VHH binders against RING finger and SPRY domain-containing protein 1 (RSPRY1). Designs and how they scored, part 24

Target 1, 184 residues: RING finger and SPRY domain-containing protein 1 (RSPRY1), of Homo sapiens (Human) (q96dx4r300to483)
Amino acid sequence: LFLKEGRQLTYEKVNLSSIRAMLNSNDVSEYLKISPHGLEARCDASSFESVRCTFCVDAGVWYYEVTVVTSGVMQIGWATRDSKFLNHEGYGIGDDEYSCAYDGCRQLIWYNARSKPHIHPCWKEGDTVGFLLDLNEKQMIFFLNGNQLPPEKQVFSSTVSGFFAAASFMSYQQCEFNFGAKPF
Below, E stands for the ipSAE of ESMFold2; O stands for the ipSAE of OpenDDE; V2 stands for 0.75 times the mean of E and O plus 0.25 times the DockQ between their complexes.

## First folded at step 16 (VHH; framework vhh_8emy_2)

Design w5 (from w1 with S50V; at its last look DockQ between E and O 0.01; V2 from the best seeds 0.00; counts 0 for: pae O 4.7 > 2, placed apart)
Fold by OpenDDE, look of step 16:
Structure w5 (fold): chain B 184 residues (1-184), chain A 121 residues (1-121)
Amino acid sequence: as target 1 above (184 residues)
Amino acid sequence: QVQLQESGGGLVQPGSSLRLSCAASGFTFSSYTMHWVRQAPGKGPEWVSVISDSGDSTNYATSVKGRFSISRDNPSKTLYLQMNSLRPEDSAVYYCARVYEYGPSWAFDYRGQGTQVTVSS
């Protein structure tokens, strides 16, 4: 959670500049477009397209943000390597027991292909969604413009580590990711 | 086990001062760079301050620079945040955080439960 400037200073001092996260062009469904800088994804296909980031979380507390570029159906959150990217069959993040996703369009939380409503309003273009993964407390917390939801813990009954930031996109949906490149 | 426990928060008037404390246990406190972060309702989390393991180096967010002072007492394993000239926009839950040394900038390995600071007239 939220150590952009302070962590950056430490990061620079120890020359850890190579430790960056971005969307993984090698771990992405067939038709999802990823920007050259690896921080933006757009779905131009009719299929449900997915992507994981490059960094695997095995311990600690991790936070990233997404800026909503389009306000359609997306499922954004966390997924392990065991999560399935079956874009032709409509499987996305949160549709198996190894992932959990926030959906601001339909106002749902997804886990194991099951959904439950959350109290956030529908996301709008320009909104910021926050994603906190706490492996110590075994919880995921979602934020909309800084407003916190109750923790999600169900996914930890299936897996307790090895999570990637991940997202699934319906047609013509687009998001920008911040893995610490900008202050939170 | 690693534990961080914040205290010292409360309701204060603008212009007043407050001193936060963070009690650390379960690790070699003196070996770690420590941070303060905060989160206000309706806002994303915000980095506030950092202090090196030895305490010789500090830095601050622009929003608090000149008003806040971070310090540490390694023998007692305590981190402090002296907050002067408090403003309503300083209202937030304040967290003590230990940086995940080998992670990206969006990572830390431990934080406390937080202490509420409310600045209001």
Scores: ipSAE 0.023, ipTM 0.471, lowest interface PAE 4.7, mean pLDDT 87
Fold by ESMFold2, look of step 16:
Structure w5 (fold): chain B 184 residues (1-184), chain A 121 residues (1-121)
Amino acid sequence: as target 1 above (184 residues)
Amino acid sequence: QVQLQESGGGLVQPGSSLRLSCAASGFTFSSYTMHWVRQAPGKGPEWVSVISDSGDSTNYATSVKGRFSISRDNPSKTLYLQMNSLRPEDSAVYYCARVYEYGPSWAFDYRGQGTQVTVSS
């Protein structure tokens, strides 16, 4: 179930129960800590640490949420396998042509190592951030506590493969992912 | 072309207040989210605070939340950091910064010399 204008969306179903999506401890930069259940990540290093989830989105409309545990700098969104994270050089999700990220601390959308402001307020601890990927319309939509931003489309000019949920973390930042195990 | 000049630091006792200023020039100040970052000797840079381009939204590192207040005055192209209840661990060089126009997203674009804040132990 996806939300748009307070109504249930017409949707193409993705069977998340068959994939059990979580953060991929085998697709993570060197110093990021992932919880035993695979749904929380925390950085305790000075480098900009990144992770992709275990599920590749190849078709349809998919949605996940993140709970902001710490309200500092994190970049969260979608990346393909071609996205490269250079943790010691400060490159994370949104810093190449294969990824797009929402930054709720600095109030920026990141794509291709360029940023633009968004209109959401700074996120706060306990906020829910939503991430919609629509492969039918080729757009990404970000939500803060249910409030939608304009769609982002630029990444679709460069994509060569399916997308993964992905995130990058400043020192001492932490968030919790919900890939559908909890109601949205 | 881009210039950032920090001021207002000094040597103070614990529990004191200071107000830092950052004068900006050479870019459209009102179009940029602005930050304070600090660096203590022997440590890497630590992000302190952010303020939106309009000034309507702010955020803080947990170590300073409730004690520091960021503000801006877009007509005068000036960024501020009000620091209250200062502690010895707040001692650092403070820089104002903007995000790079193009480059790594975690790197901050410094232009100034910073302003030294020293809280006596």
Scores: ipSAE 0.191, ipTM 0.552, lowest interface PAE 4.4, mean pLDDT 83
ESMFold2 (binder alone), look of step 16: mean pLDDT 83; pTM 0.839

Design w6 (from w1 with A107V; at its last look DockQ between E and O 0.01; V2 from the best seeds 0.00; counts 0 for: pae E 13.3 > 2, placed apart)
Fold by ESMFold2, look of step 16:
Structure w6 (fold): chain B 184 residues (1-184), chain A 121 residues (1-121)
Amino acid sequence: as target 1 above (184 residues)
Amino acid sequence: QVQLQESGGGLVQPGSSLRLSCAASGFTFSSYTMHWVRQAPGKGPEWVSSISDSGDSTNYATSVKGRFSISRDNPSKTLYLQMNSLRPEDSAVYYCARVYEYGPSWVFDYRGQGTQVTVSS
């Protein structure tokens, strides 16, 4: 929520200080390919591969976007460091109590290895998915092309801060992250 | 058979108010979280508001917060949306919806035919 007119959100301040946020090649499961600029990832393995970004969100409101490059199964959202990547067992972001993920292929929100349907249509190549983390209100909000879902609050019963942008990829899936280097 | 029937839409000017109703039948209405969603022509559905099964918890999209109010009457199996200070951007078909937590791809596991709201001068 980068509103130039009217108000300045706290995550604008945090985002400016972390302008080099990218996918963390040191916090990634074994077979995920990360682009040289650190903003694009692709899984070419049969396992469910996961990554966190380099920036830990511990206060305020933060927002990032993802461009869907392939429209298959990906679970994208927020995870703390306690979330475990069990790539050969099919566990990724949203499959434990320390993470929450949006799945635009199967139209699901994942938390603690349980899913519930959401009202967005299946995502398509070129779609923009938005991810808001509000640590003031303790909520996560997902957007598809600007269309908001109801807030998600379940993960805050187990964890109150220390979140990273995070994603998990089925074979041959790919997306591109925008942590604020491009205007939203 | 599950049925949802929306009513109360119309053509109004900016700044007007409307109250939408949704009559439910064929299921235990008081056991479900209910939603209002809207859809403008050529766009995907947009979530507007939710209300818990008891009515004690409500949520709103940021674009309508402070202007719209969701409510329900469980004895009459009716869901409401009070829409105040209407803007042209609120023009859409409004649906009440039941979202069932079973099986992916059930975005609207049950919905009515909708009611048209048009806000123009």
Scores: ipSAE 0.000, ipTM 0.296, lowest interface PAE 13.3, mean pLDDT 80
Fold by OpenDDE, look of step 16:
Structure w6 (fold): chain B 184 residues (1-184), chain A 121 residues (1-121)
Amino acid sequence: as target 1 above (184 residues)
Amino acid sequence: QVQLQESGGGLVQPGSSLRLSCAASGFTFSSYTMHWVRQAPGKGPEWVSSISDSGDSTNYATSVKGRFSISRDNPSKTLYLQMNSLRPEDSAVYYCARVYEYGPSWVFDYRGQGTQVTVSS
C-alpha cells in the first residue's frame, strides 16, 4: 500500500464551462477497462488501448484534467471522430492527423504519428495534466501541475472542430479524468 | 481541491469504543470507494477497512473484523469508522483515504491529516 497525504499542486485557474462528460464505453478499444462512473480508465492488455469521451466540442473553449495514476506511457489529448483506434497495430491518440496528444512519460507531444519533445519533466503518480482546447484561437494547450506548454496548432491544419477528449494507454496504465466533477 | 479531514480520535482504555469521522470535499465522494488506514509509530501503513461507493460492500482487515464497522453518508460526504473492543495494538494515527486498485496493489492517492487513537490502560 502506498499512501499520499495530499497534493500540493499549483493550478492555473481556468474559468471555462464544465462539461458533463465521461469516458464512452461505446467508443473504446476492446480491452480498455472503464470505471462504473466513467471517469477512470485502465489498460490490462498488451495492446495500445484508446477511448474517447461522450462530449463533442464543436465550438468555444474547453478544459479537462487527468490525474496520473500510473506513470507509464499514455497519450492523452484530443481526437476527432476521424481519428482511428487501431489497438492491435499500436495506433493511438496523436498517431493520425485528426488527433493530438500529450505524453508525460516520454516527454513528447504527438500529432500525425510524429513526436516532438516538450519541456515538462516526466509525469509522476499523482500529477495533474490539464488539457485546454480553444477552437476560437485554434490551439491546444497542455499543462502539468499548472505549468503551461506552448500552444499546439498543427492539428488544426487537418480539422477545426468536433474534438473529443481522448486517451491511449499502454499496458497496465491508468488515469482518472475530471470533466468538471472536481474543481480545476 | 480534494480535502479529507479525520476526527474522533482520543485516548481510551482497552475495551472502550470510539467513532471516527472523515469529512470529504472537493470531489464526487459518492463515486469513490473509501478506506480507513492506520499507521503506528515505527510501523508501515496498515489497511483497516473499505466501503464501496454506494456503501453496499464493506471489507475489513482480519485484525479488526468483528470489532470495527465502516459506514458512509454520501449526502453529507462523510465516512465513519466505529471501533469497538479497542486494544492497545489498535493505537495509531487513523487516516481516511481514496484509492486506486492496480493489480494486486492499492494506491492511496489522497488521505487526510489523520486522527490519533491511543488505547492504554
Scores: ipSAE 0.006, ipTM 0.232, lowest interface PAE 10.1, mean pLDDT 86
ESMFold2 (binder alone), look of step 16: mean pLDDT 81; pTM 0.814

## First folded at step 17 (VHH; framework vhh_8emy_2)

Design y1 (from m3 with A107Y F108S; at its last look DockQ between E and O 0.01; V2 from the best seeds 0.00; counts 0 for: pae E 11.5 > 2, placed apart)
Fold by ESMFold2, look of step 17:
Structure y1 (fold): chain B 184 residues (1-184), chain A 121 residues (1-121)
Amino acid sequence: as target 1 above (184 residues)
Amino acid sequence: QVQLQESGGGLVQPGSSLRLSCAASGFTFSNYAMHWVRQAPGKGPEWVSSISDSGDSTNYATSVKGRFSISRDNPSKTLYLQMNSLRPEDSAVYYCARVYEYGPSWYSDYRGQGTQVTVSS
């Protein structure tokens, strides 16, 4: 394995499998189903359902991955506690100034309810999506199967720390999180 | 003004095929990803399929994978949904949509009236 400044070293520093990071069943919108292990979520409702993980990131560089189980509309990324999930109004991760999300179905990056296109192809079942948060450089980086996008920095104009991994799901969408218990 | 008009619905027997169309106007159609959403009586809206702006990438709900095919013709500003092997569970009003760039990410813009698909023996 070859380490590069900031990326490879950070993965070694932020692997939290010993802390048992998982989706937070107490920080979730009303209708989202979370698996018993806390690593998989599925929406069976018509509303846009959201969740944050159990670990708050206040410093350093952190990375997690998601396996795409269904290739439909999900918004996955990072959110602080100030991000409010308004599931009956269709607001999820990326729909306020306290969260930023990657959408691999519609090929969009979401911030403050505004979107911009990204260059990744539409995600497919089985794809691995990576989510890097760098609180030193104040940037978020998204990966599809190891291919990175340009850094996203807009969310740091509203908040600079206190981020959780977070996701929002349209009806019948499902993914599986890897916070480091499995090799990246 | 952004305009979307769905057509091609009807009453069909199980196992039939049907092709829905969506005529778009009032925006640069080729710049936007598009999707189909359906709503059955007593149910919330359900995402069906999406297609990239170029048409090169497509995605489908698990319930329709292998039976439905989304396509687009950018010169004619038209979105299509080919629906094969139709089942009673596919009965719904079908809407096409361009996602909002500045609106809530959950609710895509449903500017058409939709087209009713009813699958019954």
Scores: ipSAE 0.000, ipTM 0.253, lowest interface PAE 11.5, mean pLDDT 79
Fold by OpenDDE, look of step 17:
Structure y1 (fold): chain B 184 residues (1-184), chain A 121 residues (1-121)
Amino acid sequence: as target 1 above (184 residues)
Amino acid sequence: QVQLQESGGGLVQPGSSLRLSCAASGFTFSNYAMHWVRQAPGKGPEWVSSISDSGDSTNYATSVKGRFSISRDNPSKTLYLQMNSLRPEDSAVYYCARVYEYGPSWYSDYRGQGTQVTVSS
């Protein structure tokens, strides 16, 4: 994860020299494949597979991006450890009160198993989705190719810290994560 | 121990060029995107440029785009900033840094001592 440039942070400074965010192969559902470098995920199963990254956000403003490799159903966003990854039951990011997800295929925002439409067009292969978490303002902001949506705030009624970048994938879907290895 | 050491600054006339260097050690340099930031007297810190871990992607602040060029040599663990067509408003202490945050002042997980760049006729 990367601290968002230009954002004012009011939390206590912490040494992040040892932090290298990547997809957590130890916090992933059974049939999701993660690349050796931990920055790409692909679902090779019929189940709804999920993964969290390795870094927990407890304060501040954080940002990461995803490149859409396949344009099918994925739910990408933020989730705490309390979020349930019940892949056999179809639970993914945004299906509980401890997570919120952007779905560019169905043009939906997911929270607590409820969806609402957003104004972005369907994502396409090669598109970049941005994910901003602002714990100071208690909001999540989603971007498609730089265009932002209205902030999502509902998740903060249930939790205010301890978020991981997270994603859920339908069958044969794939995306690449940028947690700061490349400039945004 | 993570270390960053900037060099190459100096006093130059407007329109001239400088090349800054940053020597990195104590971490896997090639795994991290790197940044140049600057701070002028009486002003807040300003992000200047970033380069991806592999060097295949670069970004620039609007104020320096077209004039500055960031590059890196991962084998030697060195970050560079080629500064062309320098202007007085480019005068600042220049720092190389890893991950950083903005506030009343900027904070990075690590940065060097900086190198002074002064552009004056």
Scores: ipSAE 0.005, ipTM 0.259, lowest interface PAE 11.3, mean pLDDT 87
ESMFold2 (binder alone), look of step 17: mean pLDDT 81; pTM 0.830

Design y2 (from m3 with F108L; at its last look DockQ between E and O 0.01; V2 from the best seeds 0.00; counts 0 for: pae O 7.7 > 2, placed apart)
Fold by ESMFold2, look of step 17:
Structure y2 (fold): chain B 184 residues (1-184), chain A 121 residues (1-121)
Amino acid sequence: as target 1 above (184 residues)
Amino acid sequence: QVQLQESGGGLVQPGSSLRLSCAASGFTFSNYAMHWVRQAPGKGPEWVSSISDSGDSTNYATSVKGRFSISRDNPSKTLYLQMNSLRPEDSAVYYCARVYEYGPSWALDYRGQGTQVTVSS
């Protein structure tokens, strides 16, 4: 909890319109803090902490957004149930063949514990990052403030459906998810 | 064709300061976040600090926060690390990097040979 202009924040609001689609407190690594409304996560540990959301995507085209609260290292994207959290080993989303992640701090796309550069600038606090999963065309598309990257398809050589929105956080990193309760 | 060339290391006593420089060429420097990473003898690489492409956002490892300051000059394509209050545990080869990987297979996109910093009594 941060002091703001010499006062502690005293308010928290539960968003009833978004309670079905949220971060899954039962599908999270050991030390990640999830807000009571389920849409915001923060790591305060030295390990690389991960979470999946409550819903599984098996068909169609899906999109969610994240607001960057801190601009440090986070790996955010899509993972199946087969993706394993290895928080004390430093493995997160994008570090196995069952997940693919966007990293806006280091300007990388992660798949199978390997990375490649992307052309977006570094993300900044307040930026909106978009995550599209197209199960018809078998592609993932990442956006930064509406700017699209080329599609990513590598994960579909290992899995074809059953994806969750997912994220991993370095120490003191924080973001807020929008699964559709707010307009995109 | 990407080239990074570190300089400014040396042998100093505890409590001293050093400023490291990294000259970049072969890529559009202003389009990339830049990083400092260090490697001590017999240890794996350790991330030190990062700076955004514009230079307006910086991050530090807890071991150096408050003592080290990262900066960049995009017109001259140069990255800097100001190291104050140096300790013997800061002794390492320091590398600048365009990319660093985070994970058990921790690896760095090193483009230069690094610069040695030795802090000894």
Scores: ipSAE 0.029, ipTM 0.456, lowest interface PAE 7.5, mean pLDDT 80
Fold by OpenDDE, look of step 17:
Structure y2 (fold): chain B 184 residues (1-184), chain A 121 residues (1-121)
Amino acid sequence: as target 1 above (184 residues)
Amino acid sequence: QVQLQESGGGLVQPGSSLRLSCAASGFTFSNYAMHWVRQAPGKGPEWVSSISDSGDSTNYATSVKGRFSISRDNPSKTLYLQMNSLRPEDSAVYYCARVYEYGPSWALDYRGQGTQVTVSS
């Protein structure tokens, strides 16, 4: 870790790879396909499909990345167990107060079914999206190819712990997750 | 395999200039923002500068702003740091790095072996 100028605190980064986090095939909507290694998801249905990972973050700083395989609508970020993924109704990550999601296709941040624009260009195939959860500072930070957005803090008004990496997919969208199995 | 190799450091007098280079390999260089960080003896690592993936955006620590200039050449996968008006307090090992920011800290994912910069009269 490196400190910014004038900064004295070093935050501990926890790599999800240490606990072998993966997409949870037991916590996934009906029509989302998860790869055998649990690191890739693809939606083969017309419904908005969602999945959470296997590890619950209760403290500390956590980071994972996603490689965009298809550049359509996906909502990727963090969600608690209280988040409701109603795939047939089009509800996914960011559509309730217990989740927040980055949408690189529509260039939006989603929280509590509300969206706001972000300054990142539309993601493209092959792009890397980064997701940082800092429970110490109560903030989520999204990255596109290493370029970060301002922190998102709204979700912490509703919950302060118990977050899972999570994603929702429109039809025929696909992405690959890196929880630390590969160097970031 | 991600590799970063810094070069261009040396011993110079105050007020002098140096140009550091970083050769990157093992990843799609043009897809990543890149950073320079430095570490002086007895001090913690300090962020120096960053540049976006496309090179369109640059940032600098207050301590080096106006004196240092970061640039990149994506086709050759090279990162640069032009260091002008060097001061003794700039003395450190300089690292090329892929990092991300969270809160008051930068998280490092990759860096090179570094290149020593010593500014002394």
Scores: ipSAE 0.017, ipTM 0.252, lowest interface PAE 7.7, mean pLDDT 86
ESMFold2 (binder alone), look of step 17: mean pLDDT 82; pTM 0.825

Design y3 (from m3 with W106Y F108W; at its last look DockQ between E and O 0.02; V2 from the best seeds 0.00; counts 0 for: pae O 9.6 > 2, placed apart)
Fold by OpenDDE, look of step 17:
Structure y3 (fold): chain B 184 residues (1-184), chain A 121 residues (1-121)
Amino acid sequence: as target 1 above (184 residues)
Amino acid sequence: QVQLQESGGGLVQPGSSLRLSCAASGFTFSNYAMHWVRQAPGKGPEWVSSISDSGDSTNYATSVKGRFSISRDNPSKTLYLQMNSLRPEDSAVYYCARVYEYGPSYAWDYRGQGTQVTVSS
């Protein structure tokens, strides 16, 4: 999506033995900063930047968490390879039929460029957002500090497998990912 | 080459204000988010504040939120940090940085020589 020529892959120097997944540094724009361990991302531009993780979910039940570092606009959730993250056009996760995203800043769920409100309060710095993908039941469930939302099922009308954890960031937003490196 | 030059530091009393400046050159300033970081004696680098490329978004460390204000002037390629209600714990060398990398060492690709800020009664 956002290949930058000459970018050093810092994660190659990091021990990844305890990490199941990480943010994909091979598909990152110039202004999306990913930590060496691939578990933290920050947008350093005015454009809407997106990233997917390295692990593709094709079956089963999967869960990851995000710690909110900044409380601005982010769209975090699940996206397939067919999702189009057009940062210059403002498209991110949840803006097509192949992705669904939780937005704790605006209190919205995004799917196919449509939003609907959810009942969670606005996320704050330090909050934990949970993301459950159940391919058996064909549902996505979002959590804020352990509080569950109703399942989202719309995305499964378009696709039933091949999901990546993914996130889109507005200007200088930042979050940390836990793909199992730390206990949930 | 990329150059960053900080200025505006000094010795001030608690409760006072300072305004730091950073002159940038050697790159398209308006394309990059900019950061202020500081390092106190015996401590590691600490991120202080950041501002997006356009200046539309800002962020602050909890320790300085409400007291510090970051801004930029892209035409003059200058970054600013308005520091109000200064405290002794704000004493450090302040650096402007183009890229701030995550990690225990708080590495960044480009920074200036820094400007000393000392807050003491």
Scores: ipSAE 0.006, ipTM 0.253, lowest interface PAE 9.6, mean pLDDT 86
Fold by ESMFold2, look of step 17:
Structure y3 (fold): chain B 184 residues (1-184), chain A 121 residues (1-121)
Amino acid sequence: as target 1 above (184 residues)
Amino acid sequence: QVQLQESGGGLVQPGSSLRLSCAASGFTFSNYAMHWVRQAPGKGPEWVSSISDSGDSTNYATSVKGRFSISRDNPSKTLYLQMNSLRPEDSAVYYCARVYEYGPSYAWDYRGQGTQVTVSS
């Protein structure tokens, strides 16, 4: 859990090792593999597989990171319970009005099944991607290796709270989540 | 209308090289990241490689990294894929692609006919 009300977003790392958030094996599409410790996911199926984490964000400012294990297509960000996994139809996180996702392979931000280019370079294996949710300012902010994009606000026209960290994976893609157990 | 035309495929032996080209028209090519996607018989589309709009950032599927090289020439609106050390499992129809601005994010916008690459024993 990382909460920074009213602060300008700058590089700041704190020890959050007591956080117990993890990927939810009961809130996952049919074919996604989740590691035993719940922090790593891999798709080996030909469908677009998705997952939400166990912790629901209703207030404040929250931040998590992902380490890119494979540099292919993944869509990682935030989704409410109303976001539906439609893996058989090719819909993942960012493909409805209840979710917003960063795509570091194709250099896109996804909201409501519409893509918008971003200026980060393509992510590479070992890169750290940051995901900030600010429910005070109603904004989502994405970082690549500490470099910030402009805030995203579009999802807040449809919903204002109840977000989970969430991700979708194309075939053979894998990443590792850090909800604060390791220093940022 | 958006048009993408792939060329440069062929029948080759294992270990050979091929260079694929993709001619783009009907959109501002330099504003789009571009991708190569391949499809083998009986399989879904497989992402191969991506290149940023400026050409400064590239990415590759694990199965082709170190063997394939993506590049682009924005003045000529052309995307390339240099394929070295070809293997039988690289046999597929290769498409250059954009991402649709609207629609399921799994979908690729590949409007060309593709170019067949066949690597035979």
Scores: ipSAE 0.355, ipTM 0.675, lowest interface PAE 2.5, mean pLDDT 84
ESMFold2 (binder alone), look of step 17: mean pLDDT 82; pTM 0.825

